# VHH binders against q9uj72: the designs that were tried, part 37

Target 1, 324 residues: q9uj72
Amino acid sequence: MFCGDYVQGTIFPAPNFNPIMDAQMLGGALQGFDCDKDMLINILTQRCNAQRMMIAEAYQSMYGRDLIGDMREQLSDHFKDVMAGLMYPPPLYDAHELWHAMKGVGTDENCLIEILASRTNGEIFQMREAYCLQYSNNLQEDIYSETSGHFRDTLMNLVQGTREEGYTDPAMAAQDAMVLWEACQQKTGEHKTMLQMILCNKSYQQLRLVFQEFQNISGQDMVDAINECYDGYFQELLVAIVLCVRDKPAYFAYRLYSAIHDFGFHNKTVIRILIARSEIDLLTIRKRYKERYGKSLFHDIRNFASGHYKKALLAICAGDAEDY
Below, E stands for the ipSAE of ESMFold2; O stands for the ipSAE of ESMFold2 at other seeds; V2 stands for 0.75 times the mean of E and O plus 0.25 times the DockQ between their complexes.

## First folded at step 20 (VHH; framework vhh_8dlx_2)

Design V1 (at its last look DockQ between E and O 0.83; V2 from the best seeds 0.80)
Fold by ESMFold2 at other seeds, look of step 20:
Structure V1 (fold): chain B 324 residues (1-324), chain A 124 residues (1-124)
Amino acid sequence: as target 1 above (324 residues)
Amino acid sequence: EVQLVESGGGVVQPGRSLRLSCAASGFTFDDHVMHWVRQAPGKGLEWIGNIYRSGRHFYNPSLSSLVTISRDDSTNTLYLQMNSLRAEDTAIYYCAKGRSKSQYDFRYAYPDYWGKGTLVTVSS
């Protein structure tokens, strides 16, 4: 079985890693009057998360100081958000993003959708643990209180982290496709419940069979059908689930393209995806982006972002500098 | 092809000053961030500081009161001035160059090559 041949990130463990020297160089970058922002990028975007944790430990041991705290004092705006975000362990970064999506007035539903529709069972379990430890709150309870309707019900199912794995049953796929087709026709609460249960609980492999059968029955692509039949955040969440099942890197490419080309460059979304996917599938996301949109992700970031923020994002993206 | 040759080491009394030099060749010196690093007996490498083409410089906070780094791009020479030397400053001192000249090489300023070093002994 080949795992790494299908999906790759852009950030790998650095060879010849010396956390003590890295911490000393970060000390020089952060503890004087001037800030060496280029050195921050040269170190922190070029280490995997595990190595960044070792650097933070060495920094604390050596100087008695909190590396993230020092960065927040010296840095501003979106560059600060990138550099601080890189220092979070992955489960805590997901927890952090969800907390801030729900904290205060309003809710960032697109953040909830992006994280919960895309994470594996293991990632969701670790994220719930990190959320509880960091915020002394239950993630499921916070989602329940901040959301409503079938959108809430679907998120609550996803956050269980109990999707079936490795299961395929072609006869059941045909039956499930008929349920999805009827749900698009009738739209009762019962049909919406059955629809989200199928999409949230069946394995990715099984759902791909279901989507093929849906096309056979309806003559229509599943995403197009959902877009025509439903609206609001429930519809957006269902689409996100389908896209993640089909081709998760392509889903993130779509999210990045939307974040860059909608009204203004949506910094939070770009930062979150680049950091969260950097060690998982960001290289594959880059390929899907170029295939689908004709321009590289690197090119779009270069044209829409500026300053050290741009340099940090480009460093995480890590390629396609010569392409249009 | 890249060469970094440190000089100016030797025995010096505590409290005195010393200036080390690093002669660089085999690359375009003024395009690269330059570094000083040292290793005391039985200890690991310790980063001292760096200096950019512009003259901007950054020092290890543990050493900032001791050191001044400068560069002379006309002679391809990097300097380390050390003052008020102490016994714990006994070490081999290495000159190091940054990886490349391009700011779009995302490791461009990080050291990638070291010289052979020069020994500094601080004793009475």
Scores: ipSAE 0.784, ipTM 0.936, lowest interface PAE 0.9, mean pLDDT 91
Fold by ESMFold2, look of step 20:
Structure V1 (fold): chain B 324 residues (1-324), chain A 124 residues (1-124)
Amino acid sequence: as target 1 above (324 residues)
Amino acid sequence: EVQLVESGGGVVQPGRSLRLSCAASGFTFDDHVMHWVRQAPGKGLEWIGNIYRSGRHFYNPSLSSLVTISRDDSTNTLYLQMNSLRAEDTAIYYCAKGRSKSQYDFRYAYPDYWGKGTLVTVSS
């Protein structure tokens, strides 16, 4: 028997990589009268992030110019956001997205949920360091200032980056499941605190056991129970944690489907997920998307505004043979 | 069979101008982005510029004041005009092409196939 269901991205290191020639072609694309947007896509979506960093270094060395800066000057709207976003190191991209989720008049709670519910301990640690270096602010303090209630408490626990790793205890799983069941029945502040502490701090492996025991005790699926018991962003965050524990690629497929079909194509969410997951599990996300929704992610992205923005998103997504 | 045949190279004196040609055959020339690339002795490839079917063109910023790229789709010929040649312009000059343009080929404009090149030597 063979296991073929590995998590996998869509962007890999390019073979025969020449960062100097790539930088020269980007120079031609950006520094003249006109902008060669097709060449931007043909290079930047076809290199991994590490290779893009080498291109940016070569560009600066040859021309004394900042590649991201030149792109922001020449490009506009969502295409600019895609091309510039590809140039951020992954921890800095997460930090950038969180900063902009919080800096304006309102807070983009769905961005906070998506990032903090899904990232590993190592990713959270690196993101906090990048946030501090880039913005001269403490990420935890900014989350505290911009959020409130049990939603805040849960985000503050997640951003610690201290989830238990490499331990399972079936007896503790049964005990934790009973605590979760009681929290759904009682809904006190203390019960909400105990519930989010379990969901934020137990390992993924342990939580899968807990969710099985919850089903045994209650006869109810954990997500359905949370939806019945809680509301608002606290409820949405708890659901995101459970979905990430069970099948993180499926969680992102759900987020993409919602972004495309609810309230008319939410550009920021689509861009963020495609960039952030492109080297991690975006191919697996595509598989979950098609399995659950019947049409490919590529097909659904294709059915909105034309132009280089669409081409860039489709290049990152890539498609199955029938999409072409 | 795809063929790209460069011509017009040779020995020239510094300060002179030179026009290189690339005769293309075996594919639909109009459908492809065309490129010039050069390689000086002992050095890596240096991209000179490209030109699209529409005539839109883009040049390496280091060379943009010295070069002009043009194409004649009726004769399937790509041209490189170089002015005020210097000893450092001594190189093998290659013609290259991208793939056939497609709505969902995200590499179509990037160089895909190369000619054998023509040697330009700039010396007294």
Scores: ipSAE 0.835, ipTM 0.951, lowest interface PAE 0.6, mean pLDDT 92
ESMFold2 (binder alone), look of step 20: mean pLDDT 80; pTM 0.817
ESMFold2, look of step 21: ipSAE 0.784; ipTM 0.937
ESMFold2 (binder alone), look of step 21: mean pLDDT 81; pTM 0.819
ESMFold2 at other seeds, look of step 21: ipSAE 0.782; ipTM 0.936

Design V2 (at its last look DockQ between E and O 0.84; V2 from the best seeds 0.00; counts 0 for: grease 24.7 > 24.2)
Fold by ESMFold2 at other seeds, look of step 20:
Structure V2 (fold): chain B 324 residues (1-324), chain A 124 residues (1-124)
Amino acid sequence: as target 1 above (324 residues)
Amino acid sequence: EVQLVESGGGVVQPGRSLRLSCAASGFTFDDHVMHWVRQAPGKGLEWIGNIYRSGRHFYNPSLSSLVTISRDDSTNTLYLQMNSLRAEDTAIYYCAKGRSKSMYDFRYAYPDYWGKGTLVTVSS
């Protein structure tokens, strides 16, 4: 969306695609006593999601077997999570990740934030449908049940999938900026509600105008102001929204860097972002990562991951000649 | 010039065995995953199996009881042993190779270059 910036993924439809032969090679890789993990990577990371679905269909037709099920039986640990994750249609993958973020005791609030702050209206609508069909549960009801306070209210607004699109109004932007500034000054429950309604409901284009006006009024960057005014998961969610509005690929680069370097290697986060963004903007995310952190994403994955898990992540990242 | 030359095809009786050979030249043979693929008359390509440098091998589940793949890296030769042949095993049999490994080539084990094939006819 930025002037001068083009978003691009790392995984594209493969040329000369033969789903029948791919399925046969996956059969050989999975149905014997040994597992050909290199062949799994060489096929599944080198096809787009639509092509992977055709491979799974061919596999079922030929062998009467469920490709995902066979992979879960033969594979373990994080390598299993990568390879199985590649086989989900995108809306179902988001639904799967949200379900497991809320399943059982406790909640993975960072997963909820990452998905709901970053997805478009269409993506949210489709993930809600997938969630209902797969789990026989209502996504909005589960979020309500597992969260509380202004954090809940903000997530509930985002999950509606009704953000304004394409609208800009400079006079309204100035008015909205004043409301945000007052919310940072007064910090009442009503001001928090007004703040999250603006951030969740205005279009990205309008919010960029709002953030510029906020800086004009307050002399502060919007993220810095939120960090000074609020705390907890509410603050983290508001920051994620602002970062996604400004530069969504940079937001994901930040999330990846944090996942790789902070408090252990957060495998679920790395896997989720690489898979979910592979056909959307992962190449752009790589560029932002290198620009901001000095080392390529490929370099950091190579140094922090190991085994076939590493090979799969590097294949999705698609390599980088500048690594030498 | 990379070459893969299949041999050992011909007419065989049902129930008999046949060994096919593939002579490789023009590349470092033992650095590549090798494959056998076949095409029966009027049908699409059917992957038979592969074999890695280490001797690890994997077979199409539909054919696994009938085939054995081996390689001799000292003579740059790939072999396909087929047993208990049936009429439906009539096909052109192709030798294929993967690419050399590279940090940036995540398709190295997938078939990349193909021989011209050898015809096997199973008939009495």
Scores: ipSAE 0.807, ipTM 0.941, lowest interface PAE 0.8, mean pLDDT 91
Fold by ESMFold2, look of step 20:
Structure V2 (fold): chain B 324 residues (1-324), chain A 124 residues (1-124)
Amino acid sequence: as target 1 above (324 residues)
Amino acid sequence: EVQLVESGGGVVQPGRSLRLSCAASGFTFDDHVMHWVRQAPGKGLEWIGNIYRSGRHFYNPSLSSLVTISRDDSTNTLYLQMNSLRAEDTAIYYCAKGRSKSMYDFRYAYPDYWGKGTLVTVSS
């Protein structure tokens, strides 16, 4: 276990894993008239994704049935979304969430922002392949058709998955900062294009140098400057990129706090982040959440969610010392 | 401290029925999910079914027509009724306890302690 300086998830490979017995207990939970929802949680939130795939294979082998399909038949509402979501391989889960963000009434721009602003080149490559295989569609073409303006242009750049890695050039950082400053002042279409190209294509390390030079030139924090200069989903996407460059776990903590405390508790956002980050940095996200907002993520989920849905979310979030 | 003692095993003819018992002690029996698990010679563990405090029960679909699980909380006893026994049902039958009664234990119903088992031999 690492603390403080390292990112860490909340879900790990279970020791003493028996996929055959797990599959048998899931069969009992799902293939009768009643459903053992507690056993679903006790198994599926306590296995890593790779182990869940082995359980699904054992289930199919023993019963000739699709585990995800059986869960969708027996479960409903947000609990179904959590349990089914846990069964997706990570690239396919991202693809699934993007597909549904664009297929609904209107487009869920916050979902597009959250996924595309935060994923690495490798994650973007894998989700594009999963999207093509699952939906027989091209992810870039769908983004293009469902979005417009500079928001679209920025998403289209991000989805290429070609951000520079490891490169830094301190002399160029000053020039890049001047371009960003001018773009905030002039706000022309050409300036917006130059700004998003810098934010989407420079390495994280280079962008940190650029943001430092921007502060030196303007006397302003980059996020504050973007908030003052731009609006709409373009502004929200630019801010998401900057926040992910600075401290990606803190970006997700901010998204979770907003999703929990905004009107109506935004279930899709909470479910998506908990599942997608559970094996990557969700423990680190929890730490950022507590330090920034004063209450643990576990506490807030417990207070705003209910039933087996709450139990599943809490199991993925795992405990906080204050919650024991 | 925790003890689970299975009984009622022995030699049984194919097609007949058998009722196994499990005497429990050292924990609050009423509050735990209870399980039956078996292991045929040379094979892995096979989950038979469970039963909650409320009487809700769930069975391995492969065995559901052959088994009935019940519990008597007044005597801390778990029961397994098996019907139409076949040679493949020859196994050691284990009683197992769910991990915890605590709602803060996200594995509370998953089996974590087994008894020593009782042998059932179905001779053919």
Scores: ipSAE 0.752, ipTM 0.927, lowest interface PAE 1.1, mean pLDDT 90
ESMFold2 (binder alone), look of step 20: mean pLDDT 81; pTM 0.824

Design V3 (at its last look DockQ between E and O 0.79; V2 from the best seeds 0.76)
Fold by ESMFold2 at other seeds, look of step 20:
Structure V3 (fold): chain B 324 residues (1-324), chain A 124 residues (1-124)
Amino acid sequence: as target 1 above (324 residues)
Amino acid sequence: EVQLVESGGGVVQPGRSLRLSCAASGFTFDDHVMHWVRQAPGKGLEWIGNIYRSGRHFYNPSLSSLVTISRDDSTNTLYLQMNSLRAEDTAIYYCAKGRSKSHYDFRYAYPDYWGKGTLVTVSS
């Protein structure tokens, strides 16, 4: 799926795929005294996740070893995180990232926002199942324990994975827009609850009508209104929801730009987005990034990352002809 | 035109050793990762190992005690030394080159071109 108005990733199923030979080459790369890091990149970033699973199975069958475990033993730092992350099935990768966002001291609220504001009902269902199976914990209970206030309430609504689907209703969109406008004016706990329920529960299609009607009623863009009315992680979560409804690839482009430029190169965020979006819309994210920021994502990664870590990120990102 | 010509195959008794050669032309040999791959009758391709321009080398763990790969950049020749040969080592042995010399080709070291091969038969 490469043409038209479709969103596209950067990683596709490889032609002429030979999982046995790939596993043999990975064995050679990992089971000696030296590590062939270039071969790890040449294989694992050039296969889709389904093909990587078949490679891991072949590796286990031939050598009696866990490919992820061998990579974690041989590799270090952010390069390890990229290469190991590529080997997670997508629902388990989301579960893994959420678990580590909440485990230990503190909570990585930006990770919670990024995942829960952007995932579809199906993706949320699958990540909850993966979380339970992998960690023997309930994702919803962990979110409840680690967060508070309206931020918690909004995340708890999103993690239900029950956003409405179906036909749009323009009359209801006008009513919902009035509710949102009054919530920005009055800011009570009940108004905050009504606001997040609309944003979390209405379909994307309906919300786009609501946002248009909000502009008509208030004369103000929805994101600007939220930024003026609210603060903290609640405000950031509400903005993330609106941005994902409008243009999810543009939301991720914004997140990547912020991760690269705002407070140094935030490795975890860059790795997470590149891996999680690589087969979904990372090519479209690249387009939005260049349109908005002038430089390609490839250029910025090359400029701010180094070593085999940089090579792995660039291989996942890929570039246009002018980047090379 | 890229060309890889394997030689040194033939009939060898079990327990003996054998050295295969691969003469390379039509590309800058010392810029490319080089590989040995084999295919036993009725079986799929089996990767034996590779060697980088620096001399760094990596072997299939199933074969690592039996093989040594070397390269001579002055003669554009790749070598495979095999010891303690067994009947299951009967195969066509192929020399292969890595895809390109550019590290921004993220498949650069992965094999992309094979020679015609040389047959090794391990039998009395």
Scores: ipSAE 0.749, ipTM 0.926, lowest interface PAE 1.2, mean pLDDT 92
Fold by ESMFold2, look of step 20:
Structure V3 (fold): chain B 324 residues (1-324), chain A 124 residues (1-124)
Amino acid sequence: as target 1 above (324 residues)
Amino acid sequence: EVQLVESGGGVVQPGRSLRLSCAASGFTFDDHVMHWVRQAPGKGLEWIGNIYRSGRHFYNPSLSSLVTISRDDSTNTLYLQMNSLRAEDTAIYYCAKGRSKSHYDFRYAYPDYWGKGTLVTVSS
C-alpha cells in the first residue's frame, strides 16, 4: 500500500445547483424538432453524476417524461452515446458497456479488458449487481459463454472481484517473480494459468514488488516480457493488468492515445473512458497523456471528433493539460 | 459595467397580454444567449426561455403556449411577450445572459448574469 499523488477528475459537483431550473432548460432544449444541443452540453457536462440524477428526477416529476428516453429520441450517433452515457450511475454504466460488448454477434474484447482489468473489488461487485438488476442476466455467465481459453479464465478470475488487499511479503515476491519468469520461458497451459492467477489475485502492492524482482531475475520489463512471450487477447489482458497495477491513470492515457491515433473506429473507447473516469482521475489521466505523448488530450480530441460530439468530449476533458 | 435593465412590468388584468423589455449595455449583446427567468412570491426561480443570436429560441414546456421571446441586436434589447396572463404569472421577471460565445466555452449558453427584475402583478 503506497500513497501517491492525489488523483482528480474533471467533473465536480456544481455550486449553486438548481435541479428544477436545469430540468426546465433541458425540457426546452428537447421540445420539438430543433434540439438545443449546446444547452444539453452546458448543463450535463457541468454537473456531477449525483446532480444529473437529481435533474432527471425533477424532469420526470415536472413533465412526466424520461430524460434519457427523450434524449435518445432527439439525438443520434456518438453525441447521443455521450449524453446518454453521462446519465448512467457509474456501476450501471460499466454494466451497460459490458452488456453491449457481448450482445449479438461478436464480442468487443477490448471493452471487456479495459473494464475488468482496471476496476477495483468494490467497483466489480457494484457492476455485477447493476448488471443483474438491469439485464436479468448473470455477468459471469455471459463472460463465460462469450469468451474462451486463457483469456476467458483470466476475465473470470478478475470478475470475481476478490483480489488480495493484504500485507506484502518481499520473500514471497521473489518466489512469485520466479514463477512468472518460468511461465514466460515454458508456455504450457499450466504456466499460463499460474501466471494469470498471480496477476489477478495478488494485491497491487505485492505485484509491484513482484515486478521489481522480475526485473532483477530476467533483466527485462514485465510488459516487454509478456509481449514477447504471448499473443492475442490473453496477452493484451495481461499487459492491461500490469499497466493498471503500475499507474492506472497512465494506462487510460495509453488507451486514449491508441484509440485516437490507431486505424479503425474507436469512438466507443474514447467515450467510455472520458465518462467513466470523469469524476475519478480524468484530470490525472490528462496530465499523464501530455507527459507521455507531448500534445494535450484536449488538442487530440479536437482533431479526432467533430460537431457537438467533439464539443461534448472537450467539455468532459475540461481544457488543455495543466501543470501540477 | 455590464447592465441588464428590465422594464414594462406593472398591474395587468387576467387574460391580457404584456410585453417586457430588457435594455442591455456594457457587453457585445449579439455574442450572448439571452434568457428570461421569473420568480413568483415565495417560490423558486422558473426558467421561461432563451434566444440565440440567430433567433433560435427554446421555451419551458410549461409556458411555451403563452410566451414569445425575441431580440433586436441593433438596439441591444431583449423582449418577452406574454399572452393570456393568469394570476399564477404574478412574479418578478428577470433578464439574464450567458457568457460571451468563444471557441470551446462549455457554459456559454447557460445564464451567468442577471438583471434586477421587473414586477408583474396579474390581478383583477
Scores: ipSAE 0.750, ipTM 0.927, lowest interface PAE 1.1, mean pLDDT 90
ESMFold2 (binder alone), look of step 20: mean pLDDT 80; pTM 0.817

Design V4 (at its last look DockQ between E and O 0.87; V2 from the best seeds 0.00; counts 0 for: SAP .708 > .668)
Fold by ESMFold2, look of step 20:
Structure V4 (fold): chain B 324 residues (1-324), chain A 124 residues (1-124)
Amino acid sequence: as target 1 above (324 residues)
Amino acid sequence: EVQLVESGGGVVQPGRSLRLSCAASGFTFDDHVMHWVRQAPGKGLEWIGNIYRSGRHFYNPSLSSLVTISRDDSTNTLYLQMNSLRAEDTAIYYCAKGRSKSIYDFRYAYPDYWGKGTLVTVSS
């Protein structure tokens, strides 16, 4: 798993980039009675986020109009959500998704888990800054007020963005593994606190050693142990942390598979992951998806979505030659 | 071998109309989105508009009242009608083809091959 794979996205800076022409073609697509939705896809899914910002600036300069605003007027449903989402700077997109996860009825705990369990220290600090600037509120305060118990305590630890980096100590890994195993046996509030402190604060490299030692001493996989020992969103968050440490692209592949195949068609989850990972590791996520589920993510999206929404998702996902 | 040959350029008086043609060969013309683009002296490229096989068309908002794009798939010919020409319409006019016919080529409608252009001079 550590050999042969380079973490890679699906969207790269476009060669021969002309933001002025792109903006003119978007003007034609958006400012008439009819909308050229194919051209929106052909341009915006084929530029990196930095290039999309340059296009929006050129559009404003030439036409005195807000590109995102024009898209929201002409587009609807999930297609609108994809195209608008592509125009967010990454920290602001994370902030936006967290805000709406907590603002709406029935707080979306899985969105909180997905974002906070998977983001790096730098990404967390930037999203906190974007959240404060955009919503005039503190992300940590909102998490505290909208969540409770050990679930809250774990999220609050993650959102500090202070996970140890580059540290590894095999002797300490054995000790940490013993603490985790005892926490699964005793299940007290103090044990839950020690468990989440280890999972949130140790480096990824150290935690991989811890998980190996856990299996050596207990004979049990760490995820299976957590599933047997705990429940609720605390359990789900702990599992997400472990999965992200072991193989973050595989975690997102699992999330996508569940979103596509679970009852209710979890469109927001699919859109969020594809956009957020498109320039980071979405290509690697595709590989993990096919390895685990036997069919490509491209194939499943083709069957999941329809119309221009489908075309946009497939353009972000991309495929291997056999998918086409 | 893909070829796009523009014609119909020349000197024209202000206020007059002009029709440009683009003869296409070497690809399945009727499956591709087609475009017109121009470049005025000392300026960058300016997209004029496009047209799909269905006849759906889209124009640069800055030019939409001045231009009409049409296509004849039976003769593989793209047309640009320009009305009420002004001195600022002096430019080299290029036709361009969309990248492919496949809707799973997610740049399929974006221009990827350009002719050598035809010069239009609006003067005197």
Scores: ipSAE 0.785, ipTM 0.941, lowest interface PAE 0.8, mean pLDDT 91
Fold by ESMFold2 at other seeds, look of step 20:
Structure V4 (fold): chain B 324 residues (1-324), chain A 124 residues (1-124)
Amino acid sequence: as target 1 above (324 residues)
Amino acid sequence: EVQLVESGGGVVQPGRSLRLSCAASGFTFDDHVMHWVRQAPGKGLEWIGNIYRSGRHFYNPSLSSLVTISRDDSTNTLYLQMNSLRAEDTAIYYCAKGRSKSIYDFRYAYPDYWGKGTLVTVSS
C-alpha cells in the first residue's frame, strides 16, 4: 500500500500567548526614531498567523494605530517586506503578491506561476475573494490583460480553482497519456490546449497515473518531455504544475534554490515562499532542499542575506541542530 | 542560580517620583536585555519597557512620558524612574531578563525570567 509523505511547517501556535503584552512591546519597538528590530523578530516570527491577527487587533485597540502601517513607516527594504508580509492573512498575502506581480510596467511571471500552479481549489477561491475585496479588481481579468498566449490560457484555467478531486480512472490515464505524448510531437495550438486542460483539470491522483502511463508510452519523464517540447513561460508553468502534482515541497525547494543561486539572491521569491509555507510544509521543504542540494536552506540563507533581514528569514526557516 | 531582586517599593503620594532598583546575580548581566513589567490589582501584566546593553531603550507608548529605564552594568543593577505618579500606577513591579544574546537565538530579547516583584502603592 502506497501512502503520501506527511508535511509540516516551521511555525506553530505559541503557548502562553498574551496578545496585549505582545502589542505593548511592538508599540515600544516602533515608537520614536529608533526601532527595536530584534523585538519585532522575537515576537512576529514566533507566533502563528492567527495569533499575529490578535496582536494587530490589540495594537489597534490600545494605540488607535495600524500595525502594518507603522511597520512600513519605520522599516525599510527587505526587512520591511518580511515583517509586513507576516501580518497578512494567507489569502490576502497571495492576493497582495499577485497584485504587485502585475502592477506597473512588466509582469513577474514566476510569481504568477509559483502561486497559481501550487494552490488548492480552496486557496484559489479565497485568494480571488481577497483580491476583489482589497483591490476592487477581478483577478482573472487582471491575469488576462497582463499575459498572453498559451501561458495566459493555462493561468486562466488554474485560477478557476476547479481541479477535479478524488477521481481516478486507470483506463482513462492511458488515453490522457497518449494525448500528452501527441502534444509533444505535433505541438499545434489545439494540442497545447488539450495538454494544459489535462494538467490543470485532472485530480492529482489521476495525474500521477497519467505520468506513469506517459513514461510507459514515451520512455520519457514528463518534465523532461515538456522541457524538450516547449519553451518560455508556458513551458515553465507546465513544469511547475507537474512538479507540484508529484512533490509540492520539492517544487518549493527547487524554487528556493534557484532564487538563492541564479543571478543573485532573489529576495521577493525567498520572502514569499518562507512566509506562505511557514505553517504548511516549510519543514518538509527544508528536508527536500537538503536531500537534493547537499546543504541546508538555513546555511544558504545565512550565507547570502545579512542584518535583521537575515535574522528574520532564519527565524522563519529554523534550522537543524547542526546549523547552530 | 539566577536572581532578580527588586527594591525601592512602598507607599508614595500622588504626583511624586519613585526610583526602583533590581539587583541581578547568577548570570552575565550585560549579555541580556532587561525589562520592567507591572501588574495592577485585578489586572493583567503590563509591559513598561526594556533596555539593551548599549543603553538603547524602548517604552510602552502609554507610559513613555512617565518612565525612564537605565542600567549600570558595572554593578549589575537595573533601574526604573517613575515620575508624576498616579493612583492607577499602584502595582507590583517586576524586573525581567531575556536570554543570552546570540545571533541564532530568535527569542533572546523577549522576557524569559522574572523576579518576585516589589509593591508600589500610590495613595495618601
Scores: ipSAE 0.758, ipTM 0.927, lowest interface PAE 1.2, mean pLDDT 92
ESMFold2 (binder alone), look of step 20: mean pLDDT 81; pTM 0.824

